# Designs tried in a protein design chat: miniprotein binders against Catabolic L-serine/threonine dehydratase (CHA1). Part 1

All scores and structures are predictions.

Target 1, 359 residues: Catabolic L-serine/threonine dehydratase (CHA1), of Saccharomyces cerevisiae (p25379)
Amino acid sequence: SIVYNKTPLLRQFFPGKASAQFFLKYECLQPSGSFKSRGIGNLIMKSAIRIQKDGKRSPQVFASSGGNAGFAAATACQRLSLPCTVVVPTATKKRMVDKIRNTGAQVIVSGAYWKEADTFLKTNVMNKIDSQVIEPIYVHPFDNPDIWEGHSSMIDEIVQDLKSQHISVNKVKGIVCSVGGGGLYNGIIQGLERYGLADRIPIVGVETNGCHVFNTSLKIGQPVQFKKITSIATSLGTAVISNQTFEYARKYNTRSVVIEDKDVIETCLKYTHQFNMVIEPACGAALHLGYNTKILENALGSKLAADDIVIIIACGGSSNTIKDLEEALDSMRKKDTPVIEVADNFIFPEKNIVNLKSA
Unless a header shows other numbers, all headers, positions and changes below count from the first letter of the chain.
F, E and O stand for the ipSAE by ESMFold2-Fast, ESMFold2 and OpenDDE, each averaged over both directions (binder to target, target to binder). V2 = 0.75 x the mean of E and O + 0.25 x the DockQ between their complexes.
[cut] stands for letters that were removed.
The coordinates of atoms that the task and the answers printed are left out; those that the model quotes come from them. Centres of patches stay.

## First folded at step 3 (miniprotein; from hbJ with K37E E40L H44L H63L H70L R73E)

Design J23a
Fold by ESMFold2-Fast, scan of step 3:
Structure J23a (fold): chain B 359 residues (1-359), chain A 81 residues (1-81)
Amino acid sequence: as target 1 above (359 residues)
Amino acid sequence: MDPEVQKRIDEFRKRVEEVWKKAQELFDKGNTEEAMEILLDLYLEIMKFYEETGDSRFLDIALEVMERILKLEEEAMRKSQ
């Protein structure tokens, strides 16, 4: 693909005597440094083609994210030579602003958090374009069918690579992925559906404590919205999951794991020291299950055999340096973080209430 | 309308069909990555002329090439099943 790379699927030997065979899908090797290159690239290309067929306006890409989604949009636009504007919140690190600007994208800094940046993009940027000449392509960080379709391409590669290594997909006992808004999870499900594997291969969705909207929604039996995110894994820090994510989890064999921020950061630093790769907390959350197979076995409800295969999506991310991870760990030692009970930190989304009433 | 611009547009339309035929031959041989690469090279060359001239007909041709790239990507995905 022109906007994403075929990434390797490689055996990963975690320190200690492992009970199963771990393979990592190296999405950190994508052009944007994360799996987001697949889905966001697909959305941009398909939208531009749709606009061209209409023949009335020229496409221009708009995104509101100072993280992996914004960088993926900017990177795809650089590769496709399409105009791109990214609105980022004021707290976005200079490093990320510079990375996005270096692709050639226009960066506007506005809003205290994602929702305010997104509102500014829609009301002050997209509403001000010449609607006679330009048709906007709006890039959501996760909630779009073209994004999920793009992410599903990683399953095609996984199936191909297992076959080329003479490994039966029947040996795959689980796929581990991090869950924020659920775009990655949706793509994995859709990929598995294409191969008739969605009913056979369980997905273990991993979140960190303080941004575990997916876990809470599954436990309550209804989608919820978090009032605050308190986790250091900001890439997982969406207040809601997509409606499709909840429906897929209801339909298929989905397991949910929540791990603590401290364990995530320790995993990130351990992985960096042992394998010379810097990974952000969201990626470290999934990789933690490779270091702690008891958590994985508990989630799967069964003990893993030595010839069982578990695939972990090394989802990547550009948001953190080693220094950022070390500072985060030091900050946690100071115990300055307010305690919020889970029951006090969610509401039922108005959108879901409307959907229930309209049914 | 500049006659030289019209000549370039006609040349690109002809090259789209020639490069597409070559890309299909490469794809049929299993060389999908090379097929995508020659289509992308053509796309970027056409986009350069769009940037230089501002003539939307170059954009239309370039996006036609991009549609063909996505078509081959979808065919490659189906073959993997």
Scores: ipSAE 0.081, ipTM 0.623, lowest interface PAE 6.4, mean pLDDT 86

## First folded at step 7 (miniprotein; from m28 with L63F M66L)

Design c2
Fold by ESMFold2, look of step 7:
Structure c2 (fold): chain B 359 residues (1-359), chain A 81 residues (1-81)
Amino acid sequence: as target 1 above (359 residues)
Amino acid sequence: MDPEVQKRIDEFRKRVEEVWKKAQELFDKGNTEEALEILFDLYLEIMKFYEETGDSRFLDIAFEVLERILKLEEEAMRKSQ
């Protein structure tokens, strides 16, 4: 695609004794440095075409994320020569603001956290456009079918690469991905459905403690919304998952693993030392299962044979530096983090009610 | 209507069809990357004229090319299934 890359699927050898063959899908090679290019690029391209075919207004793109989603939107718009405005929260690091600005996107700093930035975008930025001339493309970070469809393209690539390597898909015993809002996970499921594989290849969804909305929703038996996000994994740090994510996980019996921030950061630094690639905690959470195959086997409910294949989605991301990770690890060793009971840290999101017209 | 702008529009409409034929031939031979590259180069050239003139007819032509890019990308994915 002109807005995302085909990425390699490569054998990864982890130190020590491994019971299976691990392959990484290298989403760090996307134009925006993460898998977000796939879905957000797809949303922007398809929306722009639809708007122009209507012939009444020209497209402009609006995003409210100071992380990988906002950067992916700006990167796609740079490639397509489309106007892009990104509203980012005040806590967004200067490095990320600069990266987004360097694409040519307009960046507005407003709001203490994502929801306030998103509200400002909708009410103060998008509300002020000339709606007779401009039709906005709103980029949600994860909860949009065009985003999921774009992410699903990685499964077409995986199936093709396995075939070209003469590897039977029947040898694939799991796919490991991190779960934030669930956009990546939804895309993987949709891709697997195209090949009749979604009920045959289990997915292990990985989160960090403090933003483990997916795990909690599965345990409770319905979607939850966290009151507070306390994990360092900012790319996973959404208060909700998409409803589709919960539905897919129940339909396909998706496995859930929660890892501590300290362990994920240590894995990120270990991976960087061993393989010279900087990764975010979200990516490190998935890679942690490659370093710790007992966790993976427990989640799958079986031991892995030496010729079994496990695919880890190396989701990428550009939100942190090695310095950021080292500082976070140091601060965790020096203080106690307040304990928040899971039962006290969530609410149930408002339900939609179908309204019927009066006869 | 500026005669020079109209001449550019007519030239681009002709080039879209010529480049599309070449892209389809490349695609049918399995050279998907080159097919998309020539279409995308044309898209960006037309978008540059849209930016310079503000004439929406360039935007219409550019997005016709973008739709053809999307069609080839979707067909490439279908063939891989």
Scores: ipSAE 0.680, ipTM 0.906, lowest interface PAE 1.6, mean pLDDT 89
Fold by OpenDDE base, look of step 8:
Structure c2 (fold): chain B 359 residues (1-359), chain A 81 residues (1-81)
Amino acid sequence: as target 1 above (359 residues)
Amino acid sequence: MDPEVQKRIDEFRKRVEEVWKKAQELFDKGNTEEALEILFDLYLEIMKFYEETGDSRFLDIAFEVLERILKLEEEAMRKSQ
C-alpha cells in the first residue's frame, strides 16, 4: 500500500512454559510507527479521491490528537503531499509535537486535553477556512468507517501469512488487541467477517485500569463514558468507545481484560529490554497477555494447547521513550496512594447521569 | 492560461495512461509493488507541479492516479482472498 506497510507476523517466544504459539503482528513498522497508518491513511486517501470527483475544492487534513492519530495523519499527508493541520493539547510532549511538525504539518497547541483541542480545531481552525476553496478532511482518532476498513487490512495480511506458512487458521484460538476508542478492534472484526472467522476466533480486548470504558460498558450492558481518565495509557482525553465497538462485542462475545498501569509499564520495560523495541502502554497492555497466559486463558474460558495459536496485535506507537517508561514506573512506586477506585462516575451519552455505585 | 502549463497538463494526461497500462501489465505478472510504485512516483511528480503552480488541474490529475492506485490495492487484496 501507498499509505501503510505490510507488516510481518512473527512467532514470539515469551518467558516460561509455552502454553501456546504466540504470533505478533508488528504494527510498529508502519510509516507512523503504529496501526493508525492503516485506518487514517485509508480515510485521507479515500477522502482526497472523493473531493477530486467533486472537482471544486482542494483537500486539507485536520486532526486534534497529539498522539498516534495526529502523527498518523501528519505522516499520511507527508506521503501524499497534502496540507495537514494538527491541534495538540498543551500536555502533549515536546518530542511528539516535534515529530508531528517535522512531517511538514502545521501544529497548533491548544486545550488542556483532547476534547478541548478537538473543540478548538472545529471552532477556531476548521470554521475559519474558506469553504469555497478548501474541503476539510476531519480525522477522528478512531470513530470512522474508513478508519475501520483501513485497519481491517491487517486481517487480510494475517490470513495470507498463515496460508503462506501452511498454518491452518483453525489453530488460531484468539486475537489479543488493545482497546481505546475501539477503532483497531472494529477493523479486526470487519477483517474477520470477510473470512467468516468473526464467530470462530474470539478477540480479547485489553484496557488499562482508569480508562477501561469497554470493560465497563460490557459489564453494564450499554456504552458508558468516563468523566475522568486516570490511566497513563490514554493519550485520548475522552474515554468513549464507538457504538460499533459495543455492537460487535455483543455480537461476537468479545472478551475484556483490564490490567493495572504498573503491570503494563513493567511489561513495556520487560519487552523493551528483551527485544530492544520500545513499546507504549497501549501496546504493552496487549503484550501483557503473552507474558501472563493465565490471564489470557481465563479471558478465553479455556486452556490453550501447545499447538494453539494466539495472535497479539503489537499496535505500535511512538509516544514513549525508555526514559518515559522508567520515570512512569518510578512515579508509581513513590505514590503509595491507594488507587482510589474512582467512584463509577459514568455518563451515559444520551441518558441522565446515573451514579451506579452498587454493582 | 499559460501555454506552458497547458502543455504540461496534456503531457501528464498522456503519461497517466501510459503508466497505467504499464502498471496493469506489471500487476498481471504479479509485480504489484512495482505497479504501485510507478503510479505513486507519477503521483508525486504531478503533485510537485501542483505545489509549484497552484493550478488545481494538476491536483485533479494526481487524484486520478491516486484512484487508480486504490483500485489496484483493492484488486490485490481480492486476489489474496
Scores: ipSAE 0.748, ipTM 0.916, lowest interface PAE 0.7, mean pLDDT 90

## First folded at step 10 (miniprotein; from u1 with M1S Y50W S56L D60E)

Design v3
Fold by OpenDDE base, fold request of step 14:
Structure v3 (fold): chain B 359 residues (1-359), chain A 87 residues (1-87)
Amino acid sequence: as target 1 above (359 residues)
Amino acid sequence: SDPEVQKRIDEFRKRVEEVWKKAQELFDKGNTEEALEILFDLYLEIMKFWEETGDLRFLEIAFEVLERILKLEEEAREKALEEWEKR
């Protein structure tokens, strides 16, 4: 593809007794350093093609994330020679701001957190464009069908790689992925549906404690919104999941695992030292199940055989250095972080919150 | 000059059809990546003229090339799916 790379599916040997064959999908090798190059790249391409049919307006791409979504949008626009504006929160690290700016994107720093940056993007940036001359392409970080379709290409590649390696798909006993807003998960499900595998290969969605909206939604039996995110895994720190994520999880009986921030950071550091690749907390959450097969087996409801295959989506990311992970771990050892009770930390979202019509 | 811009537009319209024909020939031979590359190179060339002139007609032609790229990617996926289902 022109906006994303085919990534390798490689066997990973975790330390200890191998209970299964683990394969990693290395999405860190994407142009933006994460899987978001697939979905966001697809959204931008399809939106550009749709705009062409009107023939009267110039496209401009707009994003409100200082993380992997904003960087994926900027990287896709760099490749496609499209103008891009990214509003980033004030808390966005200088390294990420510089990385987004170095794509040629316009970077505006505004808002304390993503929601304020997104509000600023919509009210102060996009509302000020000349709508007769400019057609805006709004890039949501996860909640768009074109994003899910783009992410589903990961399954096309997995099936092809298994076939080329003469591996029977029947040996695949699960796919592990991190869940933030659910965009990656939705793409995996759609890809599995395309091959008639969605009922055969269970997904294990992994979150961190303090942003486990998916887990909480499944337990309550309806989508919820968190009032406050307390997790260090800020890339997973969405207050909501997509409605499609909840529907798919119910339909396919998707498993949910919640890991402590400390355990995720320790896994990130452990993996970084063992394999010389810096791992973000979102990716570390999924990889944690490769190091802790009992957690995986409990989620799957069965023991794994030595010839069983589990695929872990190494979703990538660009936000953290090894030093950032070390400093985070040291900070967690020193502070008794007050645990917010989940019961007081959620609301039921109103159905109309995501106006998808502005894309 | 306006006549020179129009000449470039007409040249690119012709090149789109020539490169598309070549991309299809490559694709039919199984050279999907090369087919996508020659189309994308043409896209980038057209987009450069859009950036320099601001003339939306270059953008229209570039996005027609982009649509053709997407079509070949979809056809490649469909072929791979069909081959998977037959085994």
Scores: ipSAE 0.844, ipTM 0.946, lowest interface PAE 0.6, mean pLDDT 91
Fold by OpenDDE base, fold request of step 14:
Structure v3 (fold): chain B 359 residues (1-359), chain A 87 residues (1-87)
Amino acid sequence: as target 1 above (359 residues)
Amino acid sequence: SDPEVQKRIDEFRKRVEEVWKKAQELFDKGNTEEALEILFDLYLEIMKFWEETGDLRFLEIAFEVLERILKLEEEAREKALEEWEKR
């Protein structure tokens, strides 16, 4: 593809007793350093083609994330020679601001968190463009069908790589991925549906405690929104999941695991030291199940055999350094994180209230 | 429009058809990556002229090339799926 790379599917040997064969899909090798190059690249391409048909306006790409989504949008625009503006929260690390800016994207710093940056993007940036001259392409970080379609390409590659390696897909007993907004998960499901595998291969969606919106939504039996995100894994720190994520999780045998921030950071550091690759908390959450096979087996509801295969999506990311991970771990050791009761920390999204009143 | 710009637009329209034909021949031989590369190189060349001139006709031609790239990617995926289903 022109906006994303084919990534390798490689066997990983985790320390300790081998309980299964782990394969990693190395999405850190994407142009933006994460899987978001697939979905966001696809969205930008599809949107550019749609603009062509309207024939009278110059495209501009707009994103509101200081994380992997904003960097993926900027990287895709650099590759496609498209103008890009990214609004980043004030909390965005200078290193990430510089990475986004170094793509040639315009970077605007505004808002305390993603929702405020997104509001600023819409109200103060996009609403002020000359709509007769400019056609805006808004890039949501996860909640768009073109994003999910783009992410599904990793399943096309996994199926091809298993075939080329003479590995039977029947040996695959699960796919492990991190869940933030659910965009990666939706792409995996759509890819598995394409191959008739969605009922055969369970997905284990991994979140961190304090942003586990997916896990909570599954337990409550409807989509919820968190009032406050308490997880340090800000890359997973979405207050909501896509509605499509909840629908897929009800349709298919999806498992949900919640890991503590501390355990995720320890896994990130452990993996970074063992393999000399800096791992973000979102990626570390998925990799944690490779180090802790008991958690994986409990999620799957069965023990793994030595010849069983589990695929872990190493989703990548560009936001963290080793120093950032060490500082995060030290902060967690020193601070009693206030335990917020889950029951007090969620609301039902307003869109669901309107649909219940119209029935 | 500048007659020189119009000449460049006409040249690119011709090159799109020539490169597309070559890309299809490569694709049919199983050289999908090379087919995508020659189309993408043409896309980037056209986009440079858009950046320099601001003429939306270059952008239109570039996005036509982009649509052709996407079509080959979709056809490659469909072919891979069909090969999977036959096993």
Scores: ipSAE 0.833, ipTM 0.942, lowest interface PAE 0.6, mean pLDDT 91
Fold by ESMFold2, fold request of step 14:
Structure v3 (fold): chain B 359 residues (1-359), chain A 87 residues (1-87)
Amino acid sequence: as target 1 above (359 residues)
Amino acid sequence: SDPEVQKRIDEFRKRVEEVWKKAQELFDKGNTEEALEILFDLYLEIMKFWEETGDLRFLEIAFEVLERILKLEEEAREKALEEWEKR
């Protein structure tokens, strides 16, 4: 694609005794450094084409994420030569603001947290455009079917690579991916459905303790909303998941694993030392299962044979440095980590009932 | 109404069809990346004239090229799925 790369699927040898063959899907090689290029790029391309057909208005792209979604939107717009405005919260790291700005996107720093940045975008930026000339494209970070469709393209690539290497798909016993809002997961499921594999290849969704909305929603039996996000994995730090994510997980009996922040950060640093690649905690959470195959086997409910294949989505991310990870780990070793009972940390999001009357 | 702008519009419409034919030929031979790149180079060239003139006809033509890029990307994925289903 012009807005995302085909990424390699490569055998990864983890130190120690291996119980299966691990293959990584290297989404860290995407133009924006993460899988977000796929879905957000697809959304922008398709929206731009629809807008031009309908109204003789020019598209402009708007995002409210100071993380991988905002950077992916900016990167896609740089590639496509489209105007892009990203509103980011005040806590957004200066390095990330600069990276987004270096794409040519307009970056506005406003709001203490995501919802305030999003409100500012909608009420102070998008609401003030000349709607007779400009049609906005709003980029949600994960909850849009065009985003899921774009993410699903990685499954086309995985199937093609397995075939070209003469590897039977029957040997694939699981796919491991991190879960934030669920967009990546939704894309993986949709790709697997396209090939008739969604009920044959189990997915292990990985989160960190403190932002484990997916795990909690599955245990409760309905979607929940966290009151407080306490995990350092900011790319997973969404208080809700997509409703589609919950429905897919119930339909396909998706497995859920929750890892502690300390263990994830240690894994990120270990991976960097061993393989010379910097990753962020969301990616490290998934890779942790390659280093700790017993956790993976417990989640799958079966022991893995030496020739079984497990695919780990190396989701990428570009929001941290090695120093950021080292400082975070050092801070955790000096202080007791607060413990919040999960029962005290969620509510049930209200479902709006719309009473429509004929106009 | 600007005759010089209209001349450029007409020239780009002709070039789109010429480049499209070449891109289809490359695609049919398996050179998908090159096919997409010649279309994308044309897309960016037309977008430059959109930016310089503000004439929406350039934007329209550029997005017609973008739509053809998307079509080839989708066809590549459809071919892969068809091969999967046969096997």
Scores: ipSAE 0.787, ipTM 0.929, lowest interface PAE 1.0, mean pLDDT 89
Fold by ESMFold2, look of step 10:
Structure v3 (fold): chain B 359 residues (1-359), chain A 87 residues (1-87)
Amino acid sequence: as target 1 above (359 residues)
Amino acid sequence: SDPEVQKRIDEFRKRVEEVWKKAQELFDKGNTEEALEILFDLYLEIMKFWEETGDLRFLEIAFEVLERILKLEEEAREKALEEWEKR
């Protein structure tokens, strides 16, 4: 695609006695440094074409994320030569603001948290455009079908690479991915469905403690919204998951694993030391299962044979540096992180009103 | 309309069809990446004229190219899926 790369699927040898064959899908090689290029690029291209078919207005792109989603929107727009405005929360790190600005996108700093930045974008930026000449494309960070469709392209690539490497898909015993709002997970499920594999290859969804909305929703049996996000994995730090994510997880009996921030950061730094690649905590959470096969086997409910294959989505991300990770670990080693009781930290999302569909 | 702008529009419309034919030939030979590259280069060239003129006809032509890019990407995935289903 013109907005995302085909990324390699490569055998990863973890130090020590690995019990299975691990293959990584290197989404860190995407133009924006993460899988977000796929779905957000797809949304932008399809929306732009739809707008031009009406023939009245030009598209402009608007996003409200100071993380990987906003950077992916800006990167896609730089490549497509489309105007892009990103509203980011005040806490967004200067390095990330600079990266988004460097694409040529306009960056507005407003709001203490994502929801406030998103509200500012909709009410103070998008509402004030000249609607006679401009049609806005709003980029949600994860909850849009065109985003999921774009992410699903990684499964087309995985299937193709397994075939080219003469690997039977029957050897694949699991796919490990991190779960934030659920966009990546939804894309993986949709891709597997196209190939008739969603019932055959279990997914292990990984989160960090303090933003484990997916795990809590599955345990409770309905979607929840967290009141407070305490995890260092800011790219996973969404207070909700998409409804589709919950439905897919129930349908396919998706497994859920929650890892402590300290363990994830240690894994990120270990991986960087051993393989010279900087990764975000979201990616490190998934890679943690490659270093800790017993956790993975427990989640899958079975032991892995030496010739079994597990695919880990190395989701990427560009929000942190090695120094950021080292400082975070140092802070954790000096002080205990408090345990947040799950029952006290969530509410239920508002119901959607059921409307009749257009013909 | 401005005769010079109209001439550029006509040239681009012809060139889109020529580049599309070449892209389809490359695609049929399995050179999908090259097919997409020549279409994308044309897309960016047309977008430059839209940015310079503000004339929506350039934007329309550019997005016609973008739509053809998506069509080839979808066709590549559909062919791969069809081959998978035969197995």
Scores: ipSAE 0.776, ipTM 0.923, lowest interface PAE 1.1, mean pLDDT 88

